# VHH binders against Protein HIGH CHLOROPHYLL FLUORESCENCE PHENOTYPE 244, chloroplastic (HCF244): the designs that were tried, part 34

Target 1, 331 residues: Protein HIGH CHLOROPHYLL FLUORESCENCE PHENOTYPE 244, chloroplastic (HCF244), of Arabidopsis thaliana (Mouse-ear cress) (o65502)
Amino acid sequence: SAAAVNLAPGTPVRPTSILVVGATGTLGRQIVRRALDEGYDVRCLVRPRPAPADFLRDWGATVVNADLSKPETIPATLVGIHTVIDCATGRPEEPIKTVDWEGKVALIQCAKAMGIQKYVFYSIHNCDKHPEVPLMEIKYCTEKFLQESGLNHITIRLCGFMQGLIGQYAVPILEEKSVWGTDAPTRVAYMDTQDIARLTLIALRNEKINGKLLTFAGPRAWTTQEVITLCERLAGQDANVTTVPVSVLRVTRQLTRFFQWTNDVADRLAFSEVLSSDTVFSAPMTETNSLLGVDQKDMVTLEKYLQDYFSNILKKLKDLKAQSKQSDIYF
Short names: E, the ipSAE of ESMFold2; O, the ipSAE of OpenDDE; V2, 0.75 times the mean of E and O plus 0.25 times the DockQ between their complexes.

## First folded at step 18 (VHH; framework vhh_lunsekimig_d3)

Design w5 (from v3 with G35A; at its last look DockQ between E and O 0.63; V2 from the best seeds 0.55)
Fold by ESMFold2, look of step 18:
Structure w5 (fold): chain B 331 residues (1-331), chain A 118 residues (1-118)
Amino acid sequence: as target 1 above (331 residues)
Amino acid sequence: EVQLVESGGGVVQPGGSLRLSCAASGFTFDYYDLAWYRQAAGIERELIAFITYGDYTNYVDSVKGRFTISRDNSENTMYLQMNSLRAEDTGLYYCAADSWHEEPFDYWGQGTLVTVSS
């Protein structure tokens, strides 16, 4: 039976008991850190790993091992849990279907069967409008599955993480390596994962949010060229940009299809086309901010995020330069 | 509690290798630049390598090509692989986490001793 043990009547779980799935990921560790700081009892679901996740235990969280691809491992992780915050996504070497669909379906079904009181799911803005992109279709199908499950939930659609821009643009510019660019006017309202974590916990405490779909958009939507230009200014270095017209991207996708490429290749090409189109990944935040009782000005801007990132680098580079001058004196 | 703990120091012959680790508790590395410093007798603490979020790295000239710094935010850990060790590399090695924001957020480890002798 892959036996799920249902919670007994008359043994209520505390509202502060939270399970975080994907707790070591970019968003997940911010959720865990913030929840611990706010006094939650945090359990982290971690797949068995060669490198232990002992830092989560050192923070004061409980770590349990489970594998979403093995549904029989899930029920024990949910015993005594009030709320699940699901930050899990597949590793790059795994098919997205395994983690982002099958694993989530199993988790949601088990959460319903075990009487979980609230389930938080992270989705992608505009996922309902791009069925040609497999990840977006899976996110939208998961939204509908969650809605039909009868499980009390909050769905949060995201536009993009500021953290992703560091590896894609900031570091290659500092290293004088090539970056990919495009002349398409597509814009993305990136948000700092600390702000996403803060807003999530505020939403969690508001019973009026139950069953709602929220979109979290950063303060400003940015084109690829605007991000590159900002990084160039802050780094003091020119980018080595390879610009690809949108029409070339579409032709490349068609050729790849004829050679029976994997879903991962087709998905990457289709997703790249959407991000290179005249699409805006942003949403008005006035209603959401009012509902959550937050002010747009309290969100970190991309300018400040990147300014803070580059400021300490410049200080370290000056320190290294000064030390090199001192060593020259003694030789 | 909030702290940094180094490990992996020891005694090694010239030309040998060591791998240092630095683990953090109580905070994420996501908004920190991480660094290794060393302190030899009679010398002020010296910055020898740093690594940023996203793995931009830089090194003092004396260790370039011999030392490699790395980090893994999902493990909340930083590493220093030291190859081709020389007597001049002997010293106490500290890890540091330098906050992007304000000085009060900076953390230091207790240090791990590396001795290079024949």
Scores: ipSAE 0.727, ipTM 0.886, lowest interface PAE 1.1, mean pLDDT 81
Fold by OpenDDE, look of step 18:
Structure w5 (fold): chain B 331 residues (1-331), chain A 118 residues (1-118)
Amino acid sequence: as target 1 above (331 residues)
Amino acid sequence: EVQLVESGGGVVQPGGSLRLSCAASGFTFDYYDLAWYRQAAGIERELIAFITYGDYTNYVDSVKGRFTISRDNSENTMYLQMNSLRAEDTGLYYCAADSWHEEPFDYWGQGTLVTVSS
């Protein structure tokens, strides 16, 4: 008989109390940082890790251990919370269904039960158009579930992160490693996660946005090839591009589906197939910007983002090279 | 307050190994480029290795193949594994962090002394 800790209904929950789920992720970190900077009391839901996420504490957030795959751990994290910002995504090694569906359903249910006043959910742009992609389907289902929950919520569909391009293209190019290119005409309007965080917090404060579905998109949609070309230009190096035909990816997906252990791989490949389609992951931001009272000009462009990145790295490289040459002269 | 604290320095014989650590606090460690500098007696401080937030690494030629720079964002710690140490590696080793907003590097540690001597 687990004694239901009667948390006395009486302690007024502060509107500034936020729980960030997925706080250690690329987006979650930015949400935490932005929220703290804006004066929110931020609690971070973090999976138990051998190495604690001390950086979050250092920033001034509170860290609570919980796991979305363990629903029993969730209620305690929501005590005294006004707003939940759900940035959580399953790890590649985890079944998509466990964290991105079951875990999130549990979180939403628990949030409802505990009287959470606001719930922010990050989804994927056009997830409703791609039921064949498991992640897209789950995201769309989660959108619906959240809508049906009756929670005051904001759903934000995302197109892509600029930060992801660093590991995928920029670093490999700098290291003269192969990059995977597709001839797919898919275009993605990548956005800086800092901008996403900024806009999210603005949206959070706007009561007119309650119950709305928003799409956050970058200033321009880019093909993989365009991104690679941009990186090449900025790096001053040619990329070693390995083009994988979409047909090969499809076949590989079909083959991997036969093996249960490869389902995750298959699911990832499915996502790649979407990226290989003539799909445009972009949306006009005019309405969103108007609604949020923001200017499109304040958003970082991919060109600027990558330019700054490469400029900084090239400077460091130059310094290293300069020092290496000096050392050779003294021998 | 931003702090970088180096540790792991000491006296080692030629051919020996050391692992330096740089513990960071007071800033968003994950989004910083990090670097190791060293300063030998009578010589200007030199950049010896850096690691970006995207885990791109590079080294000065004199330490290539011997030194490995790494980072653990969960621990806000950067490391320098130093193998096959030489007398010329003797010096004060500094940790540095670059916020990308200003000229590299924005933050510096106090240094840890590495002495390679027979």
Scores: ipSAE 0.333, ipTM 0.784, lowest interface PAE 1.3, mean pLDDT 86
ESMFold2 (binder alone), look of step 18: mean pLDDT 79; pTM 0.785

## First folded at step 19 (VHH; framework vhh_lunsekimig_d3)

Design x1 (from w1 with S99D; at its last look DockQ between E and O 0.72; V2 from the best seeds 0.69)
Fold by OpenDDE, look of step 19:
Structure x1 (fold): chain B 331 residues (1-331), chain A 118 residues (1-118)
Amino acid sequence: as target 1 above (331 residues)
Amino acid sequence: EVQLVESGGGVVQPGGSLRLSCAASGFIFDYYDLGWYRQAAGIERELIAFITYGDYTNYVDSVKGRFTISRDNSENTMYLQMNSLRAEDTGLYYCAADDWHEEPFDHWGQGTLVTVSS
C-alpha cells in the first residue's frame, strides 16, 4: 500500500506548472520549448540515461528522473504540478505494452491521485478503427481510460509528423540512396511538430476544450509517392525508389509473430500495414481552428516545410562548390 | 540564446590529426544544421563541412577524404575529425549553426586555432 503522501492541501499549485512526459522526443522537446517561451514553469520527466538531457536544463526547464515502466518513480514527479502533457511513446526496443499502456495507466492513476488539474494525451487519428494494430488499440484504450479517470483532460489525435519525412525521404534522395516506397494509397496529413506544440498550448488555455477529443491534421493529406515526387522536385534529382509490396510486409509480419523476440517488430510492421491501406489519415481542421482561434494559413504546409529544408541545403552546397572551384585554381 | 563553443585546436605536425569539438546550447540541437568554417590569415572565411538535420553531410573538395564531420545529439556536440593535416589547413576554425528554416549559418562560435607546422 504505497502511502498516498497527502500533500498538505495548503500550497496552491500554480496553473503555469507543467510536467512534460516524453520531453526528449520529437514532439516533447517542441512542447517544452514552446511552453518555456510562453512563460510556463516546465518540469520534464526523463528516463535515466548515461548522457543527461542537459539541453532541457539549459532551456530553463527542470529535469526529474523517472521511468514509466517503474510506477513507483512517477508520484514524486507530479508534486506541485498543475498540468501534465503526455508526449511519451515507447522506443522501438521496448515493448509497446510496457510504456504505452502500463506506464500510461500508472501515470494517469497517479495524476488523478495527486490532484492534477489538467492532462493532455496524444493519440493517433483513427486509432479506434484499427484494433488489429497493437499501438492503435493501446492508444484507443488509453483514451477510454483517461475519459473514465475523471481527470480534466484533452485528447489530441495526431496524423503524422513532417520531421520524420526528412530522414525517411529527403536525406536518402540527397545521398542518392534507395528510398522505400509503397504503392499504398494511404494518405497522411502531416504536421510540423512546432505547430502541434503551438496549438496544444493554445488548447491548454481554452477551458471550452476540456474533456474534448481533438484531431490535429496538416493542410493536405499526402501519399508516399507524392512526398517522394515533391522531394525529387525540390532536390532536383530522381529518387531510387524500391517499392515493397504490402503483401510482402504482411507475410513478414506473420513470420515474425512466430518468434517472441520479434513481436515488437511485428507490431511495428502492423502499423506499416495500416499505412498501406486505403486509409486516409486526415481530418477537417475547420472546427478545431475555430475552437482554438487559429487560422489554417498559419500552419506550415509540407511543400513549404520541405522547400525550406532543400533550399537551405542547396545554398550550402552552392557555397561549398564555389569554395572548391577557387581551391582548384590555386593548385 | 544560441551558444557555440569550439575546442580541440592546437599545434600539429603535417600529417597529424586533430579532433575539434563544438559544444552547443540554447537551441534544439538535433533540429539545426551545423557546419565548420575556417579562416586562414589574409583569406576570407570559408565553409569546409556541414551536417544537416537528418545527418546529411558534405565537404569542400580540399578536405574530402581527410575530414569527417559528425554530431552527437545526446551530448549536443558536433565534431570535426581532421586527418592528414596540411600546412594549408592552418587557420581559425569556427563552429556554425542555423535553423534551416532561416538563412544558412547565422550563429557562430568564437573559433579555435589550428596550426599545422613543422
Scores: ipSAE 0.855, ipTM 0.966, lowest interface PAE 0.5, mean pLDDT 90
Fold by ESMFold2, look of step 19:
Structure x1 (fold): chain B 331 residues (1-331), chain A 118 residues (1-118)
Amino acid sequence: as target 1 above (331 residues)
Amino acid sequence: EVQLVESGGGVVQPGGSLRLSCAASGFIFDYYDLGWYRQAAGIERELIAFITYGDYTNYVDSVKGRFTISRDNSENTMYLQMNSLRAEDTGLYYCAADDWHEEPFDHWGQGTLVTVSS
C-alpha cells in the first residue's frame, strides 16, 4: 500500500459493518455464523475460487475475493467497513511469511489508511517465548506492528481449539487406528471455537477492551495423555497408543495437529522443543472475564464437548445395530 | 433456519446405481453430524448411514459395501452413493442433521424417492 486511501467523505459507516478475514477457516466460520445471528452486516474476504463460498452467501453474508499475498486486492474489500476481524492463518502449503506476515502487514496498513475503527487480531499464547517457532515469532512481530500502527485494536492470544482434538484423537480411537502420545508435561487449555466467537463479539462491543491484549484460555489445561485417556473412556475402548519421547515426535505430523496451521518440517521440529519444556498454554481468566462480564463456568468444558460428541455417536451406533437386526427379521 | 434439500432420487433397475445429494444451509455444516434415513411403506424411518464431524462413518449392515456416505464441506453438501441396488432399497430417503444434542437427529429434509423396479 504506497498511498493512503480514505473512506468516501460523508458516507456513514455502520458500527455493525464487519469484514471477516479467513472466513472459511475453523474459527472464521464460527465468527461469521455468530455475527450474522447477532445481526451484523458481514462481509467475508475469501480467495478467488469458482463457487467455494456459496455457504457464506447462503447464510446472508457478502463475499468479496482478495488474496493477502496480493496487496493490491485489499483496499476495495475495506470500503464501508467499520471493524475487521482477522482470522487468517497461512495454509500448510503456503510460506508462512507470505500470508501471516507480509499479507497481515498490508492488511493492517490498508485498514489504517481506510479509517477502520477497530481491528481484531488473533495471536498465540506464549508467542513471545518461542522465537524459534516461525509462526510464533511472526505472531509476536505482528502484535508489535499492530501496537505501533496507531490502529484501534484488540489482540486475542489463543491456546488451542477443542475442534482439533476430534480429528487428532477421537476419530482415530473410534476407528481403532494408531494414536501418537507423549509423556511431555506440556498442558493446553483448549477452548470451543463457539466460545471464542462469543467472547470475541462481546469484546468487540466493549470500548474498555480497546488496545488490550487478551488471552482466551479454556476452563482446564490438559496434557496429551490426559486427552487420550478421556477419549478412551468416553469411546468405551482402548486406544492403540504409541508413547514416544518428544525427539521422535519431531518427525511426525501429529505434532502439527495441536496447532493445525503448519506442516513445515522446521515448524514441527521447533514445536517439539516447546513440548519438551515445562510450558503451560493457559492463562488466568479473572481479568478477562471481569472485562467481558462473563463467568468461566459458562464456557464448555472439554469433558462436556467430548461427552456430547461420543454420546451421540454411541446412540447412532445403537440405532444402526437395531436397524440391522430389524432388517434380518424382514428378510 | 436449518434447511435440508434432497435430490437425486428416481427409478432404477435392480443392480443399478444412484447418487443422492443433500444441500444444507443455515448452520455450520462442517461441525454437524449428518445422516441418511430410509422409509419404506408401513415402516418407521431407519437410519442407514451417518458421517460425523471429523468424517467418522458407519452404516446399517444391509447397505455396507454397497452405499457410501460422503460430504463436501466447501459446497455444504452431503452425498449417498448407492450401488448394487435391490428391490428392498425402495423407499423415501431423508437427509438429517445433528448438533450433538439429546436427540441424535432432529433436523430433516422432505425426502427424495428411490424406486428399484424391474
Scores: ipSAE 0.510, ipTM 0.837, lowest interface PAE 2.0, mean pLDDT 80
ESMFold2 (binder alone), look of step 19: mean pLDDT 78; pTM 0.773

Design x2 (from w1 with S99D H101R; at its last read DockQ between E and O 0.78; V2 from the best seeds 0.79)
Fold by OpenDDE, fold request of step 21:
Parts: C-alpha cells; sequence; structure tokens
Structure x2 (fold): chain B 331 residues (1-331), chain A 118 residues (1-118)
C-alpha cells in the first residue's frame, strides 16, 4: 500500500518549477540550459554516478538522484514540481523494457499521483509504424499510456539529432577513418537539439498545445550518403566509406535472434533495418511553426550546422600549420 | 560568462613531464572547442593544440608526440599532458575556448607559467 503522501494542499507549486529527466543526455542538457536561461527553476533527475553531474549545479539547477529502474526513488523527485520534461532514453547497454517502459510508466504514474500539471514526453517519429522495432514500440506504447493517464501532456516526436552526425561522420572523416554507410534510401530530417529545446519551451507555454502530438523535424531530410557527401565537401577530403549491405544486416539480425545473449544486439539491428528501409523520417513543420509562432528561418539547417563546424576546424588547422612553418624558420 | 582557469604550471627539468588543467565554467563544456596556446618571452602567442566538439584533436608540429590534449566533460576540465619537455617549451600557457559556431578561441584564461630549466 504505497502511502499516498498527502502533500498538504498548502504550498502552491510554482509554475516555473520543472523537473528534467535525462538531464545529462544530448537533448536533456539543452533543455536544462534553455529553461534556466528563460528563468525556470530546474530540477534534474540524475542517476547516481561516480562523477557527479556538477555542471548542472554550476548552471544553477538542482540535482536529485534517482533511477527510473528504481521506481521507489521517483516520488521524492516530484515534490514541488509543476512540469516534467522527460528526455530520458535508455542506454544501449540497458534493457529497453526496464528504463524506457517500466521506468517511464512509473514516472508517469507518480506524476499523476503527485499532481503534476504538465508532462512533456519525447517520442520518435513514425514509431507507430514500426512495431517490429522494440524502442519504437515502447515509445508508442508510452505515448498511449501518457494519453490515457489524464495528465496534461505534450508528446513530441523527433526525427534525429544533428549532434549525432559529428561523431558518426564528421570526426571520422577528419581523422581519415572509415565511416559506415548504407545504401538505404532512408531519409532523416535532423534537427539541432538547441532548436528542439527552444521549441519545446515555447510549446510548454502554449496552452493550446496541451494534449497534442507534435513532430519536430529539420528543414530537409537527408540520406546517409548525402550527409557523408556533405561532410566530404566541407572537409575537403574523401571519406573511406564502408558500405554494409542491408541484406547482411538482415541475415545478422536473424542469426542473432537465435541466441538469447544477443537480444540486445538484435534490438539494435532492428533499428538499423528501419534505417535501411524506404522510410522518410520527416514531417512538414508549417503547421507546427504556425502553432508555436516561430519562423522556419530561425532553425539551423544541416548545411549551416556542418559548415560552421568544419569551417571553424579548418581555421584552427590553418593556424596550426602556420605556426608549424614559423617554427621551421627558427631552426 | 565563460570562465577558464588554468593550473598545473611550474618549474620542471628538461625531459620532465607536466600536466596542465583548465577548469571551465559558464557554458556547455562538451559543445565547445578547446585549445592550448603558449607565449614565450618575446614571441607571439601560438596555438599548440586543440580539441573540438566530438574530440577531434590536432597539434603543432613542435609538440606532436610529446603533448596530449584531452577533456573530461563530466568535470568541465581540459588537460594538456606534456612529456619530454624542452627549454623551448618554456612560456605562459593559456587555455582557450570557443563555440564552434563563433570565431575560433574567443575566450581565454589568465594563463599558467611553465618553466623548463636545468
Amino acid sequence: as target 1 above (331 residues)
Amino acid sequence: EVQLVESGGGVVQPGGSLRLSCAASGFIFDYYDLGWYRQAAGIERELIAFITYGDYTNYVDSVKGRFTISRDNSENTMYLQMNSLRAEDTGLYYCAADDWREEPFDHWGQGTLVTVSS
């Protein structure tokens, strides 16, 4: 019998009080930063780690230790909170079911019980179309669960992050390392996480968005090959591209399903299969932009994003080269 | 406000090692490019190493193989491991940072002095 902590009706919860779950993640940290900049009181739910996320405290956020895999730790984090922004995604090494389903269900239930006034959930675009992918299925189920919970909520489906492209393609190309390409025609409308954070907070303040499902998509959808080509052009060098046939991935997935110990691998491969399909992870932003009162021009394009990244690096490289030449003259 | 604070400078003998640290605050550390500059007496400040968002690294030729730049995003700290130090490595070492969307290395620390002497 979980004793309903009768929060004494007395202390009005401030509308500016936000709990960010997944605050240390790629998106979560941007949400925290943006929220703080906009004057919110931000509490961060952080898993206990040997190295504390001190940077969040340095920014002015409060850090509370909890674990979605430990539901008993969740209620205390919600005390005095008005809004929950759930940016958490299980790590690849963690069972999807424990964190992304059971943990999130517990969080939503606790939020409801604690009288949370607003709940923002990040999902995946077209997750309803890919039940064969465990993460997508869980995300879709979570969407439904949240809707059924009766919580005032906003569900935001995402297509992809530009930030992931840096480690996956940009840096390897600069280092003349092999990059993995697919011949899959899958297109992804990548967004900058800063823009996602900005739009999220705008959406948070708009009561007309309550109970709605939004999709955030970048200005253009890109294939892996197009991204690689763009990086090559901007870097001024060719990539060592290793193309893995989709057929090989499928066979590998089938083989991994036979081994229980490889279930995690199989799940990851399932995601790769979706990325190998003719699926387009994009959505028109016209309606969303209108609803949020934002201009598409204010969102960074992938071209601009990568151009800035590479341009900056090339300037630094030029400087290093110049310094190296000068040192040769003095010897 | 972006703040960078260097530490770890000191006097070391030729062939010795030193590790510099740069503690950063006021920005999302892992999204910034970071670098080390040095300034010897009577010489202009020079870029000697940098580490980008995504951990791409590069070095000036004079320190290649001897110096290693690294970062710990959990601690908001950048490091410069300096091995096989030489007299010519003597100088004031500066930590620098930039948002890679902006101009390179527009934020600077106060510097830490490294003296390599027998």
Scores: ipSAE 0.851, ipTM 0.965, lowest interface PAE 0.5, mean pLDDT 90
Fold by ESMFold2, fold request of step 21:
Structure x2 (fold): chain B 331 residues (1-331), chain A 118 residues (1-118)
Amino acid sequence: as target 1 above (331 residues)
Amino acid sequence: EVQLVESGGGVVQPGGSLRLSCAASGFIFDYYDLGWYRQAAGIERELIAFITYGDYTNYVDSVKGRFTISRDNSENTMYLQMNSLRAEDTGLYYCAADDWREEPFDHWGQGTLVTVSS
């Protein structure tokens, strides 16, 4: 009889094969775009929906459908995958327990069983300090579950995204419309999601980072009023600010924009208590920058982000004025 | 790679309406600035409308009140609704895009022809 070959289960796959979960979200889109540009084989996990995610396929990614609330749909999505980058968050209309906890646990358990070589999880800065906020408690419990799972992983805590500030403040101020201000002393060190994507891909290629907890913070922490003042200066407009105490905002949908809260009243009440504190969403980046081999000056500041946004608009406005004046020739 | 494809051009009579579409791919549509240019025969392209990331809009004076620019981020498509068309609106219409961190409107489509004639 001829000797049998032994093909061990859990055979390593190509390190460029990644699955992005939450690929249609704010951060997920940046991760997918950047990974494709860097030459990764990108698979995107998308929930089945009437509206298709055709743009991901047009970019060159593979799209697979799964429902995290149905664990039996998960294993097929992981076949041939080396690394999972988990950007998933529950939608505002869904209970966070179902998507952000039970679905996440199922995904991590399947990833371990399928021999996934690396799992990148995005958490929230201060999640270990605010168990009264359900999303923060769930993020922290997920960090601990992932640590105890035996999966090789990286946890990245985030502070806030610059992308949300354009629609909330920059455009309304430029249009002389009202913006929502608040008296909350809370500060956020916003980071450009392009920088978050770049740093994530650097981190996942470095074996020395495995098992680490990283915090990605922008270079400066900003209050809402400081963001408004910066937009006013850059737009050359005085903002029409409707200032409301944070305790009055607790029952409105405005709170969900900051930390991807549900519409549940108890979650909003708990978050309003954090906002009335002196909480700061920022961390020193010296150790993180050293570990990743990056320089702080390579990350965009909020000032530069907004300066570029407004200056580009000004160029377009000047072009429109020049075209209008060309039509004033008489005879 | 950024790709922009215009459609919806055609022949209309003065006072008529037309809706142009620009299908986009290869970039994160929500975060780009978008615009429409018009080129009449023998003339350089002119910017006639733009819509930014965040939905700030503006128009050249000759089309204000008649043209409306919009975007549908779920379909990665920009539109130009053109009402009360005039003979001087005849030309080749291009969609354009940029990521606002660089030069304005550094990517272009191939154009769609609009003819307003009696």
Scores: ipSAE 0.778, ipTM 0.930, lowest interface PAE 0.7, mean pLDDT 82
ESMFold2, look of step 19: ipSAE 0.713; ipTM 0.914
ESMFold2 (binder alone), look of step 19: mean pLDDT 78; pTM 0.771
OpenDDE, look of step 19: ipSAE 0.827; ipTM 0.960
ESMFold2, fold request of step 21: ipSAE 0.714, 0.775; ipTM 0.914, 0.928
ESMFold2 (binder alone), fold request of step 21: mean pLDDT 78, 78, 78; pTM 0.772, 0.775, 0.769
OpenDDE, fold request of step 21: ipSAE 0.850, 0.845; ipTM 0.964, 0.963
ESMFold2, last read: ipSAE 0.735, 0.752, 0.711; ipTM 0.920, 0.925, 0.914
ESMFold2 (binder alone), last read: mean pLDDT 78, 78, 78; pTM 0.772, 0.773, 0.770
OpenDDE, last read: ipSAE 0.850, 0.849, 0.846; ipTM 0.965, 0.964, 0.963

Design x3 (from w1 with S99D E103S; at its last look DockQ between E and O 0.74; V2 from the best seeds 0.72)
Fold by ESMFold2, look of step 19:
Structure x3 (fold): chain B 331 residues (1-331), chain A 118 residues (1-118)
Amino acid sequence: as target 1 above (331 residues)
Amino acid sequence: EVQLVESGGGVVQPGGSLRLSCAASGFIFDYYDLGWYRQAAGIERELIAFITYGDYTNYVDSVKGRFTISRDNSENTMYLQMNSLRAEDTGLYYCAADDWHESPFDHWGQGTLVTVSS
């Protein structure tokens, strides 16, 4: 069937007019912030909620409400938009198929019917190799749907976000709490979402990228044990590590913390099969960097990212000690 | 434009409790480090508690066990629960924020007055 709304060809829209879907998420908010800083006119698609996304408006973005599970709400969000950047994923309590497949299909079909000039889609590295993981299968099917759609698009496969490691490892180690380790050989090349946003906007402006599939991988691939060891060194504190087999992790939310993709039970169960293999979530970046015209040295390392975090905490702890000493001498 | 607005100050007896609030706008609230400062008459502001991106918290020794810092990212609001208040807790209380990638606390509220008196 036809899309709900069409946009006539030749209607003038600014090339800087973008719609960000999933704008309140970890990656989406970095995309919005960076795009505004680079002078884009940013519209944010947000699901209706009792506590709206006021911080996006404070930044200078416009916020529109739509529910991807209700296709009739989509067309109004696309009026006057040149480019869609799709960062959306489901909430932990929602079924993946409703948000990540049906919603994506509706959005892509409406974008095609409305004459959207570029569609940026974030996928997962190795999604074509793991059909047993529902989220990866849906991502791969969405990649193929985009390829067949005729939309001008850019597909960016991701490996993992550095941001997720703060809550999973850095904070519990500082608090002297137990952390879950594993001896699984799986490696992830985490990238700072600020770098992902920067590279995305560079790719968006490069006409040679149109229609391409890119993989964004951080400077180094890390095992869980290597991340824990790094946090221990930077915190100056030994972790209380409980090492468990991967099969035990599949019954908890801890499995999804390795990738920060979803809390869905089916995904969690299926990821145990990935962790039992020698899968590496990394790719060489030499050709991608050359194509984008960027220098590998400009990407933040996990070491630097975590060092900044721990160093700023140490500065505040020093200040607290100084204030306690000053208070003592007055009384 | 970054704005921080404190509220919840007042007059309380020794041993009493107050809850301070700091309403924030103009930045990614949960990515910032946040803190509470106290200024007694005639002295410089002192950091008494902070909460980081990722919710690591710490306190100056004089308030440990009595004060609790927290944040509610859905309301863009930081709190300071103050229990077992003492006369020396009297002062002007400021909230502060910083981007932990760049520099220490560089955004400030206007303050809310707490008076602990018999």
Scores: ipSAE 0.579, ipTM 0.872, lowest interface PAE 1.3, mean pLDDT 80
Fold by OpenDDE, look of step 19:
Structure x3 (fold): chain B 331 residues (1-331), chain A 118 residues (1-118)
Amino acid sequence: as target 1 above (331 residues)
Amino acid sequence: EVQLVESGGGVVQPGGSLRLSCAASGFIFDYYDLGWYRQAAGIERELIAFITYGDYTNYVDSVKGRFTISRDNSENTMYLQMNSLRAEDTGLYYCAADDWHESPFDHWGQGTLVTVSS
């Protein structure tokens, strides 16, 4: 008998009260920062950590400890909340089902029970087309569950983050380390998480978007090879590209499935298989932009994003080199 | 507001070691580039090491092999491990940060003094 916490009907919940789930993640941080900048009262649901996420508090957010894998911890976090923005994703070491399904279901159910007025859920573009990928299936099922819950909600499907490309390609190229390339024709319309956050908050304020499914996509879809080539050009050096055949990835996935302890790895590899397909993770933004009242020109291009990154580094390197030459003259 | 606070400076003998810390607040720490500058008496401030978003690192030649820059994103703290210190390493050490979309190292701490003297 889950004790219905009789939230006393009396204290009007402020529309500016937001709970961000997954606040410490790549996207979550940007959501929190943007929301605070725009004057929202932000509460962050954070898993208990040895090192507290003090930066969120420093920004002016409230931090509450809870765990999606522990449903009993969720209700207290929702007290006085108007809007939930769910940016949470399971960690690689965590079973996908626990956080991304069971945890999300619990959160949605609790949100409904507590009378949350708005729920924003981040999904994956074309998740409905890839039931063979566990994460995609779970995301799609969560979309349906949220729709059936009766909560006022916005579902936002994402294509990919530009931020991930820095660690995956840019830094390795600068360090002259091997980068993993695929010959897969998969194209991804990467977005800057700052733009995603900006658009999300715009969408949040637009009542016409209630109950809608939106797809956020970058200005252009990129293959892995094109991204590597762009990084090479901007870095002024060639990449050491190790091409892994998709066939090897498939075999590895099959082998890992035989070991229960590697199921999580297998699930992640399944996602990589999708990336190895002819699938295009892109969507026209014309309607979305129109609906949100934004201009495509205001979105950061991958070219500009990476150009800024590399240009800044090159300036720093130039400074270091100049200083090194001066020191050699004195000795 | 971006805040950077250096600590760990002090007096050390030649050949000794120090570890500097820079506590950061007011920005998304892991998304910023970070760096260490130093300023010796009568000399212009110089960049000696940096660590970028994605943890790319580089050093001025005079400190290569002796100094190590690192960051702990969970603690919003950057470090400079200084080994085999020399008299020429004496100076005021500054922590710096920048959004790499903007100008390099446009945020600065107050500095911490490192004195290498026998």
Scores: ipSAE 0.846, ipTM 0.962, lowest interface PAE 0.5, mean pLDDT 90
ESMFold2 (binder alone), look of step 19: mean pLDDT 78; pTM 0.770

